# VHH binders against Mitochondrial Rho GTPase 3 (MIRO3), part 1

No score or structure here was measured in a lab: all are predicted.

Target 1, 175 residues: Mitochondrial Rho GTPase 3 (MIRO3), of Arabidopsis thaliana (Mouse-ear cress) (q9ma88r425to599)
Amino acid sequence: RKVVQCFVFGPKNAGKSALLNQFIGRSYDDDSNNNNGSTDEHYAVNMVKEPGVISDTDKTLVLKEVRIKDDGFMLSKEALAACDVAIFIYDSSDEYSWNRAVDMLAEVATIAKDSGYVFPCLMVAAKTDLDPFPVAIQESTRVTQDIGIDAPIPISSKLGDVSNLFRKILTAAEN
Below, numbering starts at 1 at the first letter of every chain, in headers, positions and changes, except where a header shows other numbers; Kabat numbers aren't used for antibody chains.
ipSAE, averaged over its two directions, is called F for ESMFold2-Fast, E for ESMFold2 and O for OpenDDE. V2 adds 0.75 times the mean of E and O to 0.25 times the DockQ between the complexes of E and O.
[cut] stands for letters that were removed.
The coordinates of atoms that the task and the answers printed are left out; those that the model quotes come from them. Centres of patches stay.

## First folded at step 3 (VHH)

Design b1 (from B1 with S31K K106S; framework vhh_7mjh_2)
Fold by ESMFold2-Fast, scan of step 3:
Structure b1 (fold): chain B 175 residues (1-175), chain A 121 residues (1-121)
Amino acid sequence: as target 1 above (175 residues)
Amino acid sequence: EVQLVESGGGLVQPGGSLRLSCAASGFTFSKYAMSWVRQAPGKGLEWIGRIYSGGSTSYNPSLKSLVTISRDNSKNTLYLQMNSLRAEDTATYYCARGRYYSSWYSPFDYWGQGTTVTVSS
């Protein structure tokens, strides 16, 4: 049984809170929606089961929202010590949101490399029920290819299916 | 052809201020994020900061209080304002098209030739 710590990054209004609430909502009780850790971090915990398989394939996924000010990026290398997977969520209809998420990914990955940490980075395109910003497909394809990461994983609060994202996070953590 | 041409470098006394310019041509300047990068003699490249197409800025935290990046899309020109210059700010300053640079991540596709700033008495 593996515990996977996923750090959630993204600019203001990108959908981080909606994602954490939806993740918690997969557990009926919703009692995991408590913030008793570091005062600047929000936590959500759930167990993701492999379809059709029982025992020893269940994984515990922890989503930790990392709060970074939009006007200042101040993240120490010590803050990344527990990270198994980093996701960078952006509002797919907002070019500013995309640019900020890419910058956060580049900065986090640089700190990780300089500190000797190794973990996968995934882009998450939120609010895909909205119209994309101009040149969004061209821009996301170019940037993810240049960085050497997978194409952004789409999610929509309107459609509500984030199970694909959670499975991809667990798969990435297996390396 | 894409060209980036820096200007405004020179000799400055410690504590002084200086403004660098970068003239862009051969592309739609207003649609691209632009960055400033510097290289001190015998040292590696250091990213200073970026400005998005819309005007929002982001800086290297080590330099944030000392520099301001701005742009004039009508003149296809990028600016770097530097204040409280110190001897360690002596470097060649480069204009680059792109958001960020690090030792492992460099999405910059075009660089200028650089302009030299020397801070000494």
Scores: ipSAE 0.013, ipTM 0.227, lowest interface PAE 8.3, mean pLDDT 73

Design b2 (from B1 with Y101W W104Y; framework vhh_7mjh_2)
Fold by ESMFold2-Fast, scan of step 3:
Structure b2 (fold): chain B 175 residues (1-175), chain A 121 residues (1-121)
Amino acid sequence: as target 1 above (175 residues)
Amino acid sequence: EVQLVESGGGLVQPGGSLRLSCAASGFTFSSYAMSWVRQAPGKGLEWIGRIYSGGSTSYNPSLKSLVTISRDNSKNTLYLQMNSLRAEDTATYYCARGRYWSSYYKPFDYWGQGTTVTVSS
C-alpha cells in the first residue's frame, strides 16, 4: 500500500478546512469539537480509487493542512522531507488570496531546492462557484508557466466538484 | 500610508562590507515578501533578491555569494548585508514590497526612495 502525503498550503479563508472536511465527508463542526491545540496540524486520510478499476495496490491519500500564523505558514524544513505533493489553495474570487498562495508556493519551492527535496507543486483554485477576480486566468497562466507548474486546478466545495483534484494529486505523486 | 525607508548607504572602500536597512510602516510587514533592487548610474534596475514572509530567501545568481537578505518582523525592518564590495556595486539601493520573479505578475507595488552606496578607493 502506497501512502501519499499531500501538504495543503494556502492563506486564511482560502478553503483548506472545507476541502479536508469534504475529502472525508466531515462537517466543519467536527473540527471545532476536536481541539487541535497540541499539534497545530489537521489531517484528513482516505482511500482514493478510480471508479470501476481494481488497483494492484490500495492508494492512501493523506491531506495535511499546514497551519497559518500571521498569514505565514508554520512548518519546519525537516517536516517538509515527508512531502510527496504540495498543493496551494486560493480563493479564485480574491486577488489577495491568489497572490499570497503564489508567495507560499515560491517560498516552499525555495526551501525544497535548498534542502534537496523534490516534489510536485500544484495550484488549486477554490470557490469557482464565485466570479473570478479580474484577469485571473491570464495571470494564473503566466505565473504557473514562469515557475514551471501546471495551470491551477479548479474546485468548488459548495458545488461538490472536488473529485478531479484528488486523482490529479495521486497522478502528480507518481512522477 | 505604506512607507519604506532605506538607510545605511554611504562611501565604502573596495573589499569592505556594508549593511543596509529598510524600515517599513503602514502595513502588516510580516505578511509580505520583500525585495532589494539596485540601479547603477546610467544602468537599468537589477534585482538583488527577496525574502518571503517565513524567512526563506532567493537571490540573483550573479550576486548570491556576495549578499545576504534578512528581516526582523518584530522591528518591521528588512536588511541587506553586502560583503567584498567592488566598484561595480556602486548604485542606489531600493527596498520594495513584493517579489521580482515575474515582471508581469504583481511586481513591486511600493518602493522606498533609495539609499546610495559608493564604492571607491
Scores: ipSAE 0.013, ipTM 0.335, lowest interface PAE 7.9, mean pLDDT 76

Design s11 (from D5 with Y100F; framework vhh_7qbe_3)
Fold by ESMFold2-Fast, scan of step 3:
Structure s11 (fold): chain B 175 residues (1-175), chain A 120 residues (1-120)
Amino acid sequence: as target 1 above (175 residues)
Amino acid sequence: QLQLVESGGGLVQAGGSLRLSCTASGRTYSMGWFRQGPGKEREFVASISWSGGSTYYADSVKGRFTISRDNAKNTLYLQMNSLKSEDTAVYYCAADRSLFYSQWSDYDYWGKGTRVTVSS
C-alpha cells in the first residue's frame, strides 16, 4: 500500500546491480509468477514482507540507482524531493570505494540541507565475504559516529545476506 | 578542543602565486577557506569535501585557486595563482566535525588567520 522510494548511490563496482537483482529474485516464492518484481538499469521494484507477521498491508520498496556527476551534472534538488531514504553502497574490501561513497553522501546531504529536505542516509558495506581494506572497521566506525549516522550495514550478495538491509530501509523511512 | 593553524601568508607581487596551509589538531570533515579584505566583510573562498572528491569555489577565484587536502596529515591547502590586488586579505581556515546538516557557512571551528598582501 505504501510506496517507499530508496535512492541507491555508490561508485562503480560497489555492488549496486547485484543488490537490485537480488531484491527482485527474492520476490519469487514457490515458482509462482504472482510475486512479480521489476528491474532495469536504473531501478528495481518489489514487495517487502515481514516473516512471522500477519498483515493485509504490503509495503512496496523502490530501489532507484542514481548516477551522480554523469557528464558533470549534479543531482537536481527536485529529483531529491521523491527520496524517502538514501543508501550509499561501497565495496568493503576497497578503500577507494569507501572514499567515493562518503563523498557521495556529503554531496547528497548538502543538497538536501540546502533544499530543506530531510531523509535518512544509510551506509551499506557490500562484499563482506571479502577481506576488508586496512583499517576499514576503524575508519568506517569513526566516520559514521562523527557524522551522526548509523554504523554501515553489512551485506554479501555472494552469501545471500541482503534481506536485513531492506527491512532497515523501511524502518528508517518510517522514522 | 579542535585547533586550526594557518600558515603560508605573506607579501606577493600581482600575477604571482602563494600556497596556504592549515593544520588541524584532530580529524575534520568539511573544510574551507574564507577571507576578509580591508574594510570588507568575511567572504567564502573555497570548500572541500572529506575525501577531496567535491570542491566548491567562489566565482571570483574559479580557475585561479585550487583547494586540496591531505587527511593523513590533517592538513588543508589553498594554491593561489594569478594573484590580484583584490585578493589582499586575511585568509581563514574553517572546519566542521559534522558532515550531515552542516553547510560551509555553518563551520564550528576557525583558525586565527594568515595575511596575504598582493602588491603591484
Scores: ipSAE 0.034, ipTM 0.412, lowest interface PAE 5.6, mean pLDDT 76

Design s12 (from D5 with Y101W W104L; framework vhh_7qbe_3)
Fold by ESMFold2-Fast, scan of step 3:
Structure s12 (fold): chain B 175 residues (1-175), chain A 120 residues (1-120)
Amino acid sequence: as target 1 above (175 residues)
Amino acid sequence: QLQLVESGGGLVQAGGSLRLSCTASGRTYSMGWFRQGPGKEREFVASISWSGGSTYYADSVKGRFTISRDNAKNTLYLQMNSLKSEDTAVYYCAADRSLYWSQLSDYDYWGKGTRVTVSS
């Protein structure tokens, strides 16, 4: 019954579509056939089962992909009104993907502060089946500590390791 | 303790160009340039995100100034083209160590400034 709105941000090719497909139970390979050039927002809805509890205590999680252009576009404050938690997904093997995700976090956080909105922000390290970029662990740990958020949550849609992320999103929304 | 040192200021003819540099003693995230002209309050000039992927400019300098950074060298730049007499000011480098509230917010660290004089 309870619904959590999770806004999904991240640069092109960070794995946003793969995450949304995995969340609704579609295969990793389905991502290769999706239109990646569309400016329309995408979303996925499912219930997240809490370990050791009965199904009627489960929450509905909505993952809403938000598209942000590199420059010349600022997300409106009205667009953030429904946000309960924001995640910023990056390709853990690509330093430029990390840099862009951090920029998006800073931009969204600035709009939220200026608008009086308060919601948790989480970094998500995707494609952890690939080799990380040089100094990735040191850089990501330092930056998240300086911002005052949790360390990046690792996932791999290719390896099926995504379930911990959805539980962490729900926990963040409660706190 | 973070220290910012500006350089590159000087005297330049109207219509000319000048490049300012700011070197930080340690890691910075959001950075920006501010200026204070004779008899005026300090005003915002330009800001840049950590990656350099996002930049913001005051309307008075859009199309003429370009902000950039080199994170490997902890250095911020301001390329000033088509300079006007009203660009005469002391230019200050500013930095924040927080990504969360620094992009369009107050900065915690400031340099001592470098003077730019644009003559007719």
Scores: ipSAE 0.014, ipTM 0.330, lowest interface PAE 6.9, mean pLDDT 75

Design s13 (from D5 with Y100W W104L; framework vhh_7qbe_3)
Fold by ESMFold2-Fast, scan of step 3:
Structure s13 (fold): chain B 175 residues (1-175), chain A 120 residues (1-120)
Amino acid sequence: as target 1 above (175 residues)
Amino acid sequence: QLQLVESGGGLVQAGGSLRLSCTASGRTYSMGWFRQGPGKEREFVASISWSGGSTYYADSVKGRFTISRDNAKNTLYLQMNSLKSEDTAVYYCAADRSLWYSQLSDYDYWGKGTRVTVSS
């Protein structure tokens, strides 16, 4: 059994909270005695069962929203030591959201390299139920191919269905 | 296959201003300016992220130099104000196709440099 720690990055209003809620169904901060997280963090936990060669493999996915201060990127290198997969979510209808998400990916990649950490990075295009600009779609696909990461994974919180993202996170985490 | 060409260097008096340009033959992500003065190692000057949303400067140039880019033209700029004799160097444009940007990044692509001489 393996626990996969997924750090969720993205600019304000990119859809991070909607993704977390959709992923686990009712993931939220709770004042109950069973809340294992801080009030400054959102958690989404799901148990995934995958068929193995000799037996089923149980995996736990933990999605942790990384909150970025308005003035700059304030993530410690020690915090990144716990990251197994980083996902960067952006609003597919907003070029500023895309630009900020790419900048966040670049900052995280730089900190990881300087610290000797290696983990996969995935771009997530949110709000695909909105009409994205054609040039933004073409540009995002080209940019991700050029820097050597997978094309952005589309999701829509209004239409539902994050199974493709779920599968890609697991695949990325498996080595 | 990516080529970088610097321009804008020259002779300028102390306290003056100069703007350097660097044109790339294709798409770049992280970009930066480095310089090498007489008898010195090549040192970091400034760097800029793909969108221009993040910039980094060496302490020696902070407040005097401004890095910027125009992605539609594949061009990087360095606006140099309040120039000092210590700024005399060959200035190199550097680019990476990775998302690595730090003061000491090992960039994949380099220009041949443009000379800046600041006289007293």
Scores: ipSAE 0.014, ipTM 0.350, lowest interface PAE 6.6, mean pLDDT 73

Design s15 (from D5 with S54Y; framework vhh_7qbe_3)
Fold by ESMFold2-Fast, scan of step 3:
Structure s15 (fold): chain B 175 residues (1-175), chain A 120 residues (1-120)
Amino acid sequence: as target 1 above (175 residues)
Amino acid sequence: QLQLVESGGGLVQAGGSLRLSCTASGRTYSMGWFRQGPGKEREFVASISWSGGYTYYADSVKGRFTISRDNAKNTLYLQMNSLKSEDTAVYYCAADRSLYYSQWSDYDYWGKGTRVTVSS
């Protein structure tokens, strides 16, 4: 149908909240309106026009922030049943953030494979207004090529440069 | 062209400890340990994600074995504590170019193994 469920993963301070806030133009903290007072869930919903199609295929994109604890495999296969696209966001200036995001992708991809779920996984390089960590471009290019995913999608919430990401999410969901 | 070389195997008494090492000739992503005991099929022991943040263990070794890695040295480790006679096996190091680290991973590269014998 016209609803795309995008699960948003990433370590603390990677820019997840900034991305959700920018997507809706409001604070993502207003999740209690939909969750009957739940303060633990963060998500954003908006209408996005499908790339390359004129108005008759407008889609609803849901960005749902998913928290993964350090004990790993906390996400069950049931938790991933509604996922149409998974994005893994990291702070492009922080090598620790990159390593954690890659680990999260590995966990989610493993659960999906073991459960027979198929959905695209995209890396998102946030805070591209900051200087990248040493050898970041070489590192990210090599890793994404080796594991068979697309190169990281750059964004900067500070500079307002996030629209390309939402189009890429919708395109990925159609494949 | 990637090669894996295991070391650290030997004879140890039940209740003892051993540390296995596996050195790769180059960069690796997901890595794991497998073992094959006398008259048994090869079985999964443990796996580790590329940064070491996530690990996966077979139920039979959980709480006794610890997998770790040092990417600067291209080396994988398996710390084996509270060894049992059932742990007697040839232990194999495995690596692939994917980020999967579960027992269902199809590893591309394998070492020749290191023998561990646990006596009663």
Scores: ipSAE 0.149, ipTM 0.519, lowest interface PAE 4.4, mean pLDDT 76

Design s18 (from D5 with S98T; framework vhh_7qbe_3)
Fold by ESMFold2-Fast, scan of step 3:
Structure s18 (fold): chain B 175 residues (1-175), chain A 120 residues (1-120)
Amino acid sequence: as target 1 above (175 residues)
Amino acid sequence: QLQLVESGGGLVQAGGSLRLSCTASGRTYSMGWFRQGPGKEREFVASISWSGGSTYYADSVKGRFTISRDNAKNTLYLQMNSLKSEDTAVYYCAADRTLYYSQWSDYDYWGKGTRVTVSS
């Protein structure tokens, strides 16, 4: 498939806006401390390329931010209909962010299973330029192993280290 | 082997309150409460996500029951308020190693149950 719809979930201040801005080539901005939630959808589109690889390996990746309030979900099953891959981004230095992202994954995976939708779910550890919260690596490794998903994919929008994530999203969509 | 032990059941008058507890011998992820009343099939009551941030309730208990958990103590709770005679049942604690939390979750581990009798 030439076009991949990736739905981006994550709690407030997890780095979703920074990731989308980085993806379309905008300058890095620190996440807002604004706590006003939104269920509005935002999009970022780009062509993902491997330098020196032939054009038939090029893919169009669409990152669609799904905003959910930290106090719960207002997500309908219809909202997941176009999802090819879901990613759940969290601030790797914040245990609350990790806990909330895991809850979001559980809710989305449950809705998908109950509605008959099939798509892979990936955890994304953002802000890896910061120190992780205590036992973060041990905790995330255990949880992802127990639920049968890949280990969290580390990124840092501040350092520009995000390309590995886009390749892993495309690989997950192919499987 | 993971073991779940329920406690807190007993006899209570209609309109009263009761708190059930379920202690796990090890790590759990998705957890829930089910019940089986006299002459009825086992039914879903409530479920809770791993972090405790998300919950799901059966319509019959919504607004009256509150599910919560304390992961540091490996303990699940069910606070039951405004109890009705229809709430009379054996209450079962259930746990799984998956993050799914709903009435459709396939729970691998079950407690032996704690009996709740609502009089009047």
Scores: ipSAE 0.123, ipTM 0.502, lowest interface PAE 4.7, mean pLDDT 75

Design s3 (from D5 with L99F; framework vhh_7qbe_3)
Fold by ESMFold2-Fast, scan of step 3:
Structure s3 (fold): chain B 175 residues (1-175), chain A 120 residues (1-120)
Amino acid sequence: as target 1 above (175 residues)
Amino acid sequence: QLQLVESGGGLVQAGGSLRLSCTASGRTYSMGWFRQGPGKEREFVASISWSGGSTYYADSVKGRFTISRDNAKNTLYLQMNSLKSEDTAVYYCAADRSFYYSQWSDYDYWGKGTRVTVSS
């Protein structure tokens, strides 16, 4: 498939805007040296001017921010029909951010289950350059094991983290 | 084995208030309250997400009942205000060890119930 729709959920200040803006930057081959070392060809990512949009030679990933109310489901089942991958981003230094992101995942997963929709759900740990909240690793490991998803994907402002997330989203969409 | 124990039921006058509690023997994710009145089927009352950030209520109790939780104490609460005779029921605490929300008897764990009687 040429375009992958990734829905981005997360509480206020989790880093959603920062994440979308990180998907507007440079290609890995802009420098004389590539990010993977001394080989002639490596993975290349062509970023576009639109925040939240990133492309490689075969596919375009589009990140779309989605909002959820505290008092119930904001989204109808029809709104999730276009979702290829859902990511739930949280501030790794803030326990409230983690708790809210897990709640959002539960709400979206419930709507998908009730509607018969199947798409992968990924947790994204943002601001990993900050100290994690107490028991963050223990808590995230326990929760992701209980719900049957992969451990949270760490990201920061580093370009390597963005490219890793890009690849993981595309891999999830293909499986 | 997860155990749920309800408390706080009793006799109260119409228009009065009552607070129910449910203590779990371990970690729970989604939790809810259900009730069964005399000669009626069990019905959904309210549910709450693990963090307490998301709550859902049956139309019959919206604006009168408030669900909350204290995860440090493994305890779920139901604050019942403006009680009516039709609120008379046995109230059941329900919990899921998964974080999926459930509005029905899909919950994996149930307490034995606490009786609430609202007199006219």
Scores: ipSAE 0.017, ipTM 0.387, lowest interface PAE 5.8, mean pLDDT 75

Design s4 (from D5 with L99I; framework vhh_7qbe_3)
Fold by ESMFold2-Fast, scan of step 3:
Structure s4 (fold): chain B 175 residues (1-175), chain A 120 residues (1-120)
Amino acid sequence: as target 1 above (175 residues)
Amino acid sequence: QLQLVESGGGLVQAGGSLRLSCTASGRTYSMGWFRQGPGKEREFVASISWSGGSTYYADSVKGRFTISRDNAKNTLYLQMNSLKSEDTAVYYCAADRSIYYSQWSDYDYWGKGTRVTVSS
């Protein structure tokens, strides 16, 4: 409730680093592809105002990027216990990015189910400033409806339009 | 109601290869292959996630079998290489409309099976 742990998944070039930089107030142009050594995660922390509460109390949102292992392992069962919300980011212009993000959601959802953990999973359509891949809207709408999750949340770090995502994450964590 | 139809079974020599197919009457998410040999219980062979990016294999088939899918055709495949006499079984296609693809999960939809006989 006071601190929301959001795990960030997504394939290479989906815009994860750009989103984390935007979240802590860095511009899209300040983005860098620097590795932080051999760590499996890096993170961004900020306070986010949530409208609609009586006290207008800010919440601390933590975005933790989860890196994929070469052998297909994404994270430990124990690490998943800390997750309040999982988001799966894909490049909305790239069909392969969409397919990989759905696979990641299936993997995380399966581990969570087998482990008895319950947390919301949200799809995030990044780079909406670019043209979508063919049939993208129809495909994403159908898949998310079929598997019982909300429609993908559109963002563009390049255009600075990411605030709707952070509000949606906080709302999902409460329900 | 979702229907699954297997094909590709037959007689093959030990060391040979065979490809099984399973066509679904509609969209599926998680899919898998199971088999039942003579005098044995039904056992898990392989499973695949919705987009085909994640797979699970039984230890007995790892390195020899490859599961894949073509979602445009609603079709699941099992490429079987280096076949052994112990691979002789009726092979069943299984599917669910959920995203869960755990090897321990129950599947709601099953085909009637296709017979594979491996001669020595």
Scores: ipSAE 0.264, ipTM 0.583, lowest interface PAE 3.3, mean pLDDT 78

Design s5 (from D5 with L99M; framework vhh_7qbe_3)
Fold by ESMFold2-Fast, scan of step 3:
Structure s5 (fold): chain B 175 residues (1-175), chain A 120 residues (1-120)
Amino acid sequence: as target 1 above (175 residues)
Amino acid sequence: QLQLVESGGGLVQAGGSLRLSCTASGRTYSMGWFRQGPGKEREFVASISWSGGSTYYADSVKGRFTISRDNAKNTLYLQMNSLKSEDTAVYYCAADRSMYYSQWSDYDYWGKGTRVTVSS
């Protein structure tokens, strides 16, 4: 079946480790023993030797954390050839985390364009259980609208938020 | 309607320095500097990401020019060091609402330019 390679970017302490631990910590999760009568949303997470894999009915999602140095970005154009979708995670309570995540998106998008690669980019707002930084909603709405990407996807420690993110990643990879 | 105004151009001796500024009338995302020398086509010089953390330079200026921005002032800068006669050109400020900041970006907004003349 189709394998979706999701590259995970974000500044230090943005919540990347928490997201990856949530993703790999489950071998199976379905709130309904009968999908036909329960919900329209479901997913399965397979534990594999390599961390960061999830299986849906039609696809396998692989999450790969990408590390970026403080002095810039050292990702080769060859490394981006394997990317089907990129997500940029930030701490929704920290304005500097937001600014750095936006910079990382710009950097990755620029390298992809220069190399002729095409893949969707999604912003992920982590730690939504914390108070947002001043004007966070106004800022993120304006920026994502102006640069032509979807509004940031909120996640917290709740399973439902993370499940929604994974579905959005798979949907983005189809287009 | 977004407007860009360049300043800081002038006459300078080879080996000297100049700093160009570009002030925007509103919010910008990717920004860059382009130049057009006598009898030449407009060429890319440098670009910068929204928060200023990521930059891209043409090989001809790398190591000599530094692009930076101050978003609180809606202002873009180009610090030009070790100037050469070949740097003589009209320098244009460009801005976009996209996140692309490389030489392959198509910018939607342009200033009228500021002239830089480097004498040998």
Scores: ipSAE 0.183, ipTM 0.522, lowest interface PAE 4.0, mean pLDDT 75

Design s7 (from D5 with S49T; framework vhh_7qbe_3)
Fold by ESMFold2-Fast, scan of step 3:
Structure s7 (fold): chain B 175 residues (1-175), chain A 120 residues (1-120)
Amino acid sequence: as target 1 above (175 residues)
Amino acid sequence: QLQLVESGGGLVQAGGSLRLSCTASGRTYSMGWFRQGPGKEREFVASITWSGGSTYYADSVKGRFTISRDNAKNTLYLQMNSLKSEDTAVYYCAADRSLYYSQWSDYDYWGKGTRVTVSS
């Protein structure tokens, strides 16, 4: 498949907008068509080259921001049908941001399991140019090991270090 | 291998309060409380997300019971206030080591229960 739908979750101020801006591509705001909806959606699209034998294979990666209201995680089961990879971004300096991102992953994973959907879930540690919260490495390592996912992927929009995340997303989508 | 041990049950008068605790022998993610009263089916009481940021309650206990957790101590709590005779039951702690969380889903690990008797 040449198109990968990556759903982007995370609490407010985790760096979702900064990640979409850093991805560099077209952006689309679908809010005008959602008069009564509780979930808003934004898109960013770019072409990512994958290593090949002689040349790279081009694929389209779509980053779709999923905004969730503060009063609850009211995501419908049908909303996850198009998801190829889910990422959960948190502010690596803020323990509350980490806790909320893990809760979001748990709820999305539960909805997917109940609906029979299968897609990889990745944690993304944003703002790694800042000092991490106390015991962040120990906590994140233990949590990801226990639930059977990869360790959080570090990024910094301020330092321009996000390319490894996009490679990881495409690799996860192929498995 | 993972064990859950409930404590804090006992006899209390109607209108009184009790605090139940559930200590896990290791890290847990999805957690909740269930109860089974005399001649009744086991029913959901309350559940809590891993961070404690979201909680869910059965309508029968909403506003009277508070669920909380301390992940550093591997401990789940249920603060029960304004107790009624109908709250008399064996209370079970339930947990999973996965992040699959649902207030109506089956849990993989269960304690043996702690008995709560509310006298009129």
Scores: ipSAE 0.136, ipTM 0.492, lowest interface PAE 4.5, mean pLDDT 76

